# VH-VL binders against Protein FAN (NSMAF): the designs that were tried, part 24

Target 1, 98 residues: Protein FAN (NSMAF), of Homo sapiens (Human) (q92636r189to286)
Amino acid sequence: NISEKLHMECKAEMVTPLVTNPGHVCITDTNLYFQPLNGYPKPVVQITLQDVRRIYKRRHGLMPLGLEVFCTEDDLCSDIYLKFYEPQDRDDLYFYIA
Below, E stands for the ipSAE of ESMFold2; O stands for the ipSAE of OpenDDE; V2 stands for 0.75 times the mean of E and O plus 0.25 times the DockQ between their complexes.

## First folded at step 19 (VH-VL; framework fv_maftivimab)

Design r4 (from j2 with light chain S30N; at its last look DockQ between E and O 0.91; V2 from the best seeds 0.81)
Fold by OpenDDE, look of step 19:
Structure r4 (fold): chain C 98 residues (1-98), chain A 122 residues (1-122), chain B 106 residues (1-106)
Amino acid sequence: as target 1 above (98 residues)
Amino acid sequence: EVQLVESGGGLVQPGGSLRLSCAASGFTFSSYYMNWVRQAPGKGLEWVSAISGSGGSTYYADSVKGRFTISRDNSKNTLYLQMNSLRAEDTAVYYCAKGYDEVGDTYEFDYWGQGTMVTVSS
Amino acid sequence: DIQMTQSPSSLSASVGDRVTITCRASQRINEYLNWYQQKPGKAPKLLIYYASSLQSGVPSRFSGSGSGTDFTLTISSLQPEDFATYYCQQDWRYLTFGQGTRLEIK
C-alpha cells in the first residue's frame, strides 16, 4: 500500500520450530512485513498492527535480539518470532508495534 | 531459598588443569542460564562463561576461549567449569552466578555463590 | 566490545550523605544496565537491573537512572552498611562490568 508511512526496515530472521529464514522486516504505520530471502513459506508475511494482541521482547543467547508477536487468538499461524542481528533494530521495531 | 555453592578451587601450576563445580538449589535449575564470573585479587569482576538452561548453547570471554569449557548436569543441579592450560592471570575467585530465564529479556546476575579461589602459580 | 567506565573510581562519604555513582557505556545500550554491591570477602549482590528496577529486598534508598550511554546509581541517605564497592554491568551486547567504584568512610 503506497499510502502507508514507512517507519523502518532492517534485516532479521523468522524463526519457526522447523526452520529459520533470513529476510527483511519492514514496519509501517499499519502493517508489519517480513520478506524471506528464499520466498518461503511465502513471498511476504504481513501482519496488520491492529491484529497484534501481544508482543514480547526475548533474548537470543546473551543478546536482546528476539521479538515474539502474537496476533489473533484463533490464528496460531499468524504468530511470528523474529530474531534480529542488532539489538537496536529489535527495540526500534518493538517501539512501533507496542 | 536460592543457593549456589562453588567448589574445586585450589593451587595449580601454570599449564595445569582444574575443574570447578557449582551446586544449585532453590530454583528450577534447567530453566536458567548459568554463569561463571571471576575476580582477580584486588581487581574487578569479569564475566567468564555462560551456558543455556538445556546446555545446548555455551559462551566464553575471549580471554578463556579454547581453554575453558562450561557444562552442566541438570539431573544433579550442578554447573561445571573445566579449566585447562591455566595461566597466572587466571588466578581469581570464581563465582557461579544465576542468569536469566530463557523467556526473559534482561540478563542480570540475581544470585551468586560464595566463590572458590583458584591460584595459578609456579 | 562494549566498555563500561565508572566515575569516580573511589569516593569518601559520611553516613547520611547523598551519594551518586556514574557509569558510561562506550555505545548506546538503552536500559540494559545493572548495578551490584560487593563487600570485602563477599560475593556481589544485585541492586538494580534494567537501569532503574530495584531488585527485591534491596532498600529503597538505592535507585538507578539513565538510558543510552550514561547511567547513575544513587544512595539517597548513606547507611553504615552501604560502604562497599559498586559495579555496573551491561547486558546489551554480551556481559561486561565497569571497573568498580569504592565507597569508603570519610
Scores: ipSAE 0.814, ipTM 0.933, lowest interface PAE 0.6, mean pLDDT 95
Fold by ESMFold2, look of step 19:
Structure r4 (fold): chain C 98 residues (1-98), chain A 122 residues (1-122), chain B 106 residues (1-106)
Amino acid sequence: as target 1 above (98 residues)
Amino acid sequence: EVQLVESGGGLVQPGGSLRLSCAASGFTFSSYYMNWVRQAPGKGLEWVSAISGSGGSTYYADSVKGRFTISRDNSKNTLYLQMNSLRAEDTAVYYCAKGYDEVGDTYEFDYWGQGTMVTVSS
Amino acid sequence: DIQMTQSPSSLSASVGDRVTITCRASQRINEYLNWYQQKPGKAPKLLIYYASSLQSGVPSRFSGSGSGTDFTLTISSLQPEDFATYYCQQDWRYLTFGQGTRLEIK
């Protein structure tokens, strides 16, 4: 049996080259999910927390709103880059990953 | 050795204009947000303005918005503050301060210039 | 807009004293608070960042603590060179300074 418990959810944007996609982020005891409002690149982007290797807090301008998640040790490009609307949501989600 | 050197301060009449400069050295200037912070005589510190490493994003305190313009020339490693419509309450020492790099999360001012005095008086 | 309130506005102390200065934010800022020292006629100098991290080259007698809204700068044994004005600054939402605390020789 697979049992997955929700820890938190909030609004955020997924940052990609040339575009930023608003959507909903959700974190459970096993996965991070992002659901873009426009459905691009797919209806749900999923990161397995067990696969996370590096995570960094990033600042956007004058507020600490960014979170980069890497499932690799060496890549320069993150597997997902989230920009939150509220610094507290970023720090809360960071707590569940780190 | 990080060095920030301000210039361009002086005495200006109300309604006048002045341009401050800050020459930077000892770090990769284009990688950092840069700031102006001012201090009126006998008073505390007030953040005035910030600009991103590329110059693409600018920020202003409400007290100066619409009157002051921050800019940078990365080819000359120089930060500027154009001050227009000056008022008596703008009288202060103006400091150039190094902000965060575009990678970090915290925004402490780790290096400051010596400051340049601006006096707005008739 | 986050207001930062320091206490006390001024204090007198003797060399060797333990000194504490507090800073209170008008809303929660987690650990996003920095401390500076400024001597008359000089630029501010960074002491502490991210609530409790000591800046390189700052003596270990300085320490910072706190989280949320209430923060403290402590000087464990005051030295003659520590008489100055101290400022806190938040970097959670934009950048704002406290009004300062002046530390004088008793």
Scores: ipSAE 0.726, ipTM 0.904, lowest interface PAE 0.9, mean pLDDT 92
ESMFold2 (binder alone), look of step 19: mean pLDDT 90; pTM 0.898

Design r5 (from j2 with light chain Q27E; at its last look DockQ between E and O 0.88; V2 from the best seeds 0.80)
Fold by OpenDDE, look of step 19:
Structure r5 (fold): chain C 98 residues (1-98), chain A 122 residues (1-122), chain B 106 residues (1-106)
Amino acid sequence: as target 1 above (98 residues)
Amino acid sequence: EVQLVESGGGLVQPGGSLRLSCAASGFTFSSYYMNWVRQAPGKGLEWVSAISGSGGSTYYADSVKGRFTISRDNSKNTLYLQMNSLRAEDTAVYYCAKGYDEVGDTYEFDYWGQGTMVTVSS
Amino acid sequence: DIQMTQSPSSLSASVGDRVTITCRASERISEYLNWYQQKPGKAPKLLIYYASSLQSGVPSRFSGSGSGTDFTLTISSLQPEDFATYYCQQDWRYLTFGQGTRLEIK
């Protein structure tokens, strides 16, 4: 959406109990996007920032690389766990969501 | 109360092996990362190794990679450090240190054992 | 790797003094910095975590501040039991300790 203002983008992984998908994270003033490199489970995962109920910083191993995002929808599939490659990217994204 | 008690330290020759143990109590052992931190005589602190609550992930300082192996038995609330190919520079007090909760974001050592001395000398 | 440098390496002070110890990281580590106290022959004790959070049971005369690369541990009024060695430790990128600061009685 050209009307959206891009805040940041970076590489990250979406982690699920079944699979970890590398991709690209993009956050605008209105939405959080995750685009898996393999296009699975869908080409783009979109979360409206207004639907974010909770966001938690998580460690992944010995580094602060995790971000858990919970949405207001009843669909548990709307919740995502993102693992970043750089802790600064994690914190930057948190800043724009929280 | 949280308690960590190290054992297994002693005198070994260079190239020798030693296995340290740390008995933990007072907390849900399997929920926390556990660590070994060492301190050479008269020197500072050096993180050595860490292991996740489940034991599925292990981490090592470059100085000990390939020589040391961290493990745990959650049924016994015990942390281990197998040290092989020991060197003189491995001489230190080895502390068992409680790490972060798997749901946390910060990684501080909030509880420490009394330490066990390992001396590597010919 | 992230290097942590403490300053000074040692200092002398008197009971009642205000004491400040500095820790500098080789790169920005946000607030992922902890402080420990160690007395001779004893294990370290956690004082401050996440730059400024006081660990339970630690006297309020201890405080931590800073963010990014520069951090400080302050003892507002030094007590006899505070003479010890202090270490900073980062948990931003793996785990690394500063070289320590020895606080001695003047």
Scores: ipSAE 0.836, ipTM 0.937, lowest interface PAE 0.6, mean pLDDT 95
Fold by ESMFold2, look of step 19:
Structure r5 (fold): chain C 98 residues (1-98), chain A 122 residues (1-122), chain B 106 residues (1-106)
Amino acid sequence: as target 1 above (98 residues)
Amino acid sequence: EVQLVESGGGLVQPGGSLRLSCAASGFTFSSYYMNWVRQAPGKGLEWVSAISGSGGSTYYADSVKGRFTISRDNSKNTLYLQMNSLRAEDTAVYYCAKGYDEVGDTYEFDYWGQGTMVTVSS
Amino acid sequence: DIQMTQSPSSLSASVGDRVTITCRASERISEYLNWYQQKPGKAPKLLIYYASSLQSGVPSRFSGSGSGTDFTLTISSLQPEDFATYYCQQDWRYLTFGQGTRLEIK
């Protein structure tokens, strides 16, 4: 019996100051998970959706592909910055958070 | 006050080349994607090309890809369009337009120059 | 590639009329749709961005609505200075303009 219900999953990249890491994102009714292919900074990054305080849609070039998620009230550094390959995937994931 | 002033238009023969310039002022030029948008006489608007604030990313409409090169010089607040292998269908007024601010999510053209006319004809 | 189709291609109206112009996208573009006004011999001017957000300095008689594939620009009470050509432009995937709608004095 699994207590989480999967809403969606897709490929995305996690953007950090040093690198952009390809990986897999999925979102459930309670959590957002990102699994970087290279294991950096950890094998799975987890964000509890109830802890999310702010989210921002961002553009990447000529397509609206970016999503910043903050679990704190400040806006100095996001807890995760995702870049999607398709704008619909970004908007679908945004819908499940917001 | 944002100002964009295009120059370098003129009459050129098919197969010829021309370089357009756009002088920008009144905003932090290097923070914005800049664009060329053209309008053939009596016709609608067609996006032609875009360049990122740093100049590191460039984009082209299929109709001009391989023939046109967009560039910028941030020390001179100037946008350029090098047009090679010109064809009659390139005849248009060319506008430079201020675009995406590299922060937001939308790509509207909030400021436009007056345009410069390019005529490709013998 | 996303095609943007405006309707009507032209229309005539009187001062004081309510005018609607539509824009249809060939695929879903969420709310990533902007509207411009262009007067003869002048550069385009931004009116509306993100389907319904009014640009600073644009009169409140202009409004935009729609999502997905169907979008509308409305002028609630036409003024003499509103006779122009209007363009929609999507920014969901690259940048594509509609063919324009010419609004003329009746």
Scores: ipSAE 0.738, ipTM 0.904, lowest interface PAE 0.8, mean pLDDT 92
ESMFold2 (binder alone), look of step 19: mean pLDDT 90; pTM 0.915
ESMFold2, look of step 20: ipSAE 0.729; ipTM 0.899
ESMFold2 (binder alone), look of step 20: mean pLDDT 90; pTM 0.914
OpenDDE, look of step 20: ipSAE 0.830; ipTM 0.936

## First folded at step 20 (VH-VL; framework fv_maftivimab)

Design u1 (from r5 with heavy chain Y59W; at its last look DockQ between E and O 0.88; V2 from the best seeds 0.80)
Fold by OpenDDE, look of step 20:
Structure u1 (fold): chain C 98 residues (1-98), chain A 122 residues (1-122), chain B 106 residues (1-106)
Amino acid sequence: as target 1 above (98 residues)
Amino acid sequence: EVQLVESGGGLVQPGGSLRLSCAASGFTFSSYYMNWVRQAPGKGLEWVSAISGSGGSTWYADSVKGRFTISRDNSKNTLYLQMNSLRAEDTAVYYCAKGYDEVGDTYEFDYWGQGTMVTVSS
Amino acid sequence: DIQMTQSPSSLSASVGDRVTITCRASERISEYLNWYQQKPGKAPKLLIYYASSLQSGVPSRFSGSGSGTDFTLTISSLQPEDFATYYCQQDWRYLTFGQGTRLEIK
């Protein structure tokens, strides 16, 4: 949506119990986007910021690289875990979501 | 009460090997990262190695990478440090230190053992 | 790697004094900085975590502040049992300690 205002974009991985997909994260004033490089599970994962109910900073290994984003309480499938390559990117994204 | 008790330290010649143990109690051992931190005589603290709660992931300081191996036996609540190819500069008190839990965001060492002395000398 | 530099390396103070120890990171580490106290022949003890959070059981005379690259540990009124070596430690990029600050009795 060209009408959205871009806040930031960065590289990240979406982590699931079975697979980790590298991609790009983009956050606007209205949405969080994750675009996996391999197009799986879908070309673009979109989360409306208004649907975010909880967000948690998580460590990944020895570094503060993780964000766990929870959306609707009734749809756990909408939840995502993002692992960033830089802690600052993680914190920057957190700032725009929280 | 959280308790960490190191053992296995001693005198060893350069090139030798030693295996340290840390017996943990008072907390859910498998839920926490565990660490080894060492301190050479009269010097500061140096993080040596860390291991995830499950033991599936390990990390090493560059100074010990390829020579030391951290492991754990959660059924025994025990942390290990296998030290091979020991050098004089490895001489230090080795502390077992409790790390963060799998859900946390900060990584502080909130509990330490009293340490076990490792001396590498010819 | 992130280098942590403490200042001063040593200082002398008297009971009742206000003491401040500084820790500087070679890059911004947000608030991922911890402080430890170590007495001779003893294991380190966590005092402050996440820059300013007081560890349970630690006297309130200890406090931490700072964010980014510069951090301080403050002892508002030094007690006899506070003479020790203090270390900062970052957990932003892996885990590294400052070189330590030895606090001696004047």
Scores: ipSAE 0.837, ipTM 0.937, lowest interface PAE 0.6, mean pLDDT 95
Fold by ESMFold2, look of step 20:
Structure u1 (fold): chain C 98 residues (1-98), chain A 122 residues (1-122), chain B 106 residues (1-106)
Amino acid sequence: as target 1 above (98 residues)
Amino acid sequence: EVQLVESGGGLVQPGGSLRLSCAASGFTFSSYYMNWVRQAPGKGLEWVSAISGSGGSTWYADSVKGRFTISRDNSKNTLYLQMNSLRAEDTAVYYCAKGYDEVGDTYEFDYWGQGTMVTVSS
Amino acid sequence: DIQMTQSPSSLSASVGDRVTITCRASERISEYLNWYQQKPGKAPKLLIYYASSLQSGVPSRFSGSGSGTDFTLTISSLQPEDFATYYCQQDWRYLTFGQGTRLEIK
């Protein structure tokens, strides 16, 4: 009996203006987590799904691999930007947020 | 209005070289991936090459890899295709096509140039 | 690499007919499929993107449907200017065109 139900997990990269960090993403019925492999900026980055206000699908190169998540209506900087290695993983994760 | 104008096509012997140009206007050129797509006479469309908005990344169809080089000059709003070691099967109309806008998710070709003919014979 | 197969390769029809052209992907591509029209001697023109979204300026008689592997372009009432070759193109993994469907006057 866990307090959260795991929906999926996969590898991805967290994209910031200055750096891209590989890591592990998982999504539950209540939260999105990203665990960077190198522990930067912190051991786990967490987004509460109820706080999500905007979500955008983005393309990287010749495949639709990006997902940009905002917990605000008007900010220019996303709360998390994920780049997936496979387009199906990006679309599956999007399904659980949207 | 968006305009793409190709130039530099012509008749070339096998093994020869040509450089194609595409002059772009009516949009923020550096924000878009740009492409070359070709069509042999009486045949279908074949994607040839793509380049990122900054020019930092390039992609090629296997049929042209190692022989063709895509490039861009964002200060001149111009896309290029350097075609070396040309073969008879490279004979086609070459189109310049506007692609993904660096922000979007889909990669439709919403604007195309008129095309320039490259003929490789003799 | 994803192969796109169009059916039929050619089709004869009359003005006013309802025309259906299909496109099948060799693996699932979600809704990442675009349709183009090309008239002889002209560049292709985008009609439909993301399976079913009409490009600006395209008449509403054109529609697209499908997801996964099977996609359809429909022209509800064929006009004289619609005689052309039609191509599908996937943008899920790289960029691949179908071989084309030539729509001819009957």
Scores: ipSAE 0.706, ipTM 0.894, lowest interface PAE 1.0, mean pLDDT 92
ESMFold2 (binder alone), look of step 20: mean pLDDT 90; pTM 0.909

Design u2 (from r5 with heavy chain Y33W; at its last look DockQ between E and O 0.92; V2 from the best seeds 0.81)
Fold by OpenDDE, look of step 20:
Structure u2 (fold): chain C 98 residues (1-98), chain A 122 residues (1-122), chain B 106 residues (1-106)
Amino acid sequence: as target 1 above (98 residues)
Amino acid sequence: EVQLVESGGGLVQPGGSLRLSCAASGFTFSSYWMNWVRQAPGKGLEWVSAISGSGGSTYYADSVKGRFTISRDNSKNTLYLQMNSLRAEDTAVYYCAKGYDEVGDTYEFDYWGQGTMVTVSS
Amino acid sequence: DIQMTQSPSSLSASVGDRVTITCRASERISEYLNWYQQKPGKAPKLLIYYASSLQSGVPSRFSGSGSGTDFTLTISSLQPEDFATYYCQQDWRYLTFGQGTRLEIK
């Protein structure tokens, strides 16, 4: 959506229990996007920021690289776990979501 | 009460091996990362190795990578450090230190053992 | 690797003094900085975590501040039991300690 205002974009991984997909994260004033490089599970994962209910900073190994985003209490499938390559990217994204 | 008790330290020749143990109690051992931190005589603290609660992830300082192996037995609440190819510069008090839980974001060592002395000398 | 540099390496002070120890990171580490106290022959003790959070059981005379690259540990009124070596430690990129600050009695 060209009408959205881009806040930031960076590389990240979406982590699931079975697979980790590298891709790109983009956050605007209205949406969080994750675009996996392999197009799985879908070409673009979109989360409306208004639907975010909880967001947690998570540590991945010895670095603060994780964000766990919860959207709906009734649909856990809408939740995503993002692992960043740089802690600063994680914190920057947190800033725009929280 | 959280308790960490190291053992296995001693005198060893260069090139030798030693295995340290840390007996943990007072907390859900398997839920926490565990660490080894060492301190050479009269020197500062140096992080050596870390292991995740499940043991699935391990990390090492460059100074010990390839020579030391961290492991744990959650059924025994015990942390281990297998030290091979020991060098004089490995001489230090080795502390077992409790790390963060799997849901945390910060990584502070909130509990330490009293340490076990490892001396590498010919 | 992130280097942590403490200042001073040593200092002398008297009971009742206000003491400040500085820790500088080689790069920005947000607030992922911890402080420890170590007495001779004893294991380190966590004092402050996440730059300014006081560890449970630690006297309120201890406080931490800072964000980014520069951090401080402050003892508002030095007590006899506070003479020790203090270490900062970053947990932003892996885990590294400062070289330590030895606080001696004047």
Scores: ipSAE 0.824, ipTM 0.935, lowest interface PAE 0.5, mean pLDDT 95
Fold by ESMFold2, look of step 20:
Structure u2 (fold): chain C 98 residues (1-98), chain A 122 residues (1-122), chain B 106 residues (1-106)
Amino acid sequence: as target 1 above (98 residues)
Amino acid sequence: EVQLVESGGGLVQPGGSLRLSCAASGFTFSSYWMNWVRQAPGKGLEWVSAISGSGGSTYYADSVKGRFTISRDNSKNTLYLQMNSLRAEDTAVYYCAKGYDEVGDTYEFDYWGQGTMVTVSS
Amino acid sequence: DIQMTQSPSSLSASVGDRVTITCRASERISEYLNWYQQKPGKAPKLLIYYASSLQSGVPSRFSGSGSGTDFTLTISSLQPEDFATYYCQQDWRYLTFGQGTRLEIK
């Protein structure tokens, strides 16, 4: 048995330079998962929380909805960029990563 | 230094139209959300409208939706507000205000113009 | 829409006084609250953003605090130039100003 504790799950979009992909995000005590509704670019995107090096809160228009996660110190491109539908969900997820 | 200069205010009858302009300088205009904020005489501040740096996203207060149109011309560093179907309650000083860049998380208005007065009366 | 209610609506104080102005949001807004000063006939001026961050060029006698629904602007030692109306503004969900607090130097 893998004893990951689920902390939260919500709907979000994964943002890339050319497209956004709606899906489900969940965070456990060890991992962040994103499952796109259509399976693109991958069936599941997984990030080990211990590998996270930088995270940034980003704003989308009139609401603070974005979260940019890097697993590297030096890359300009994030490993995942999430846009939430509710600002509290973004802040809750930020709390579990930070 | 950042400068915002509004123009185009004046006296207009109810049902009339005006177009406000805001000339911007001292910052990379196309990188910032821009706003109109108004203040009726002797009253408080009311946010009216916002537009993204590219012009691709616009937002309006409920009180002006369908009557006002925000736009920008990034080649001229100019913000506009087209106000149609004007009502007496639209009487106010209209301020141009600089919003956030696409990188930040907060939406404070760090720079404001001097305002231009719009009076709607018979 | 999130309503922002300021207290008091007006206030008189003497030079050197410690002044507090409060702002309450109708729902939780985390720390997404900004403060402005407006003098008669002038545009508003940003004082504080993100509840407690002091804007560049603003005197250190100004400070902000709070999170959630209740926020405070404090002027630690009131100066004659601080006569103004003060506004809070939330940026959690759209952009909404409080009704203002008029501060008179007595």
Scores: ipSAE 0.725, ipTM 0.902, lowest interface PAE 1.0, mean pLDDT 92
ESMFold2 (binder alone), look of step 20: mean pLDDT 90; pTM 0.917

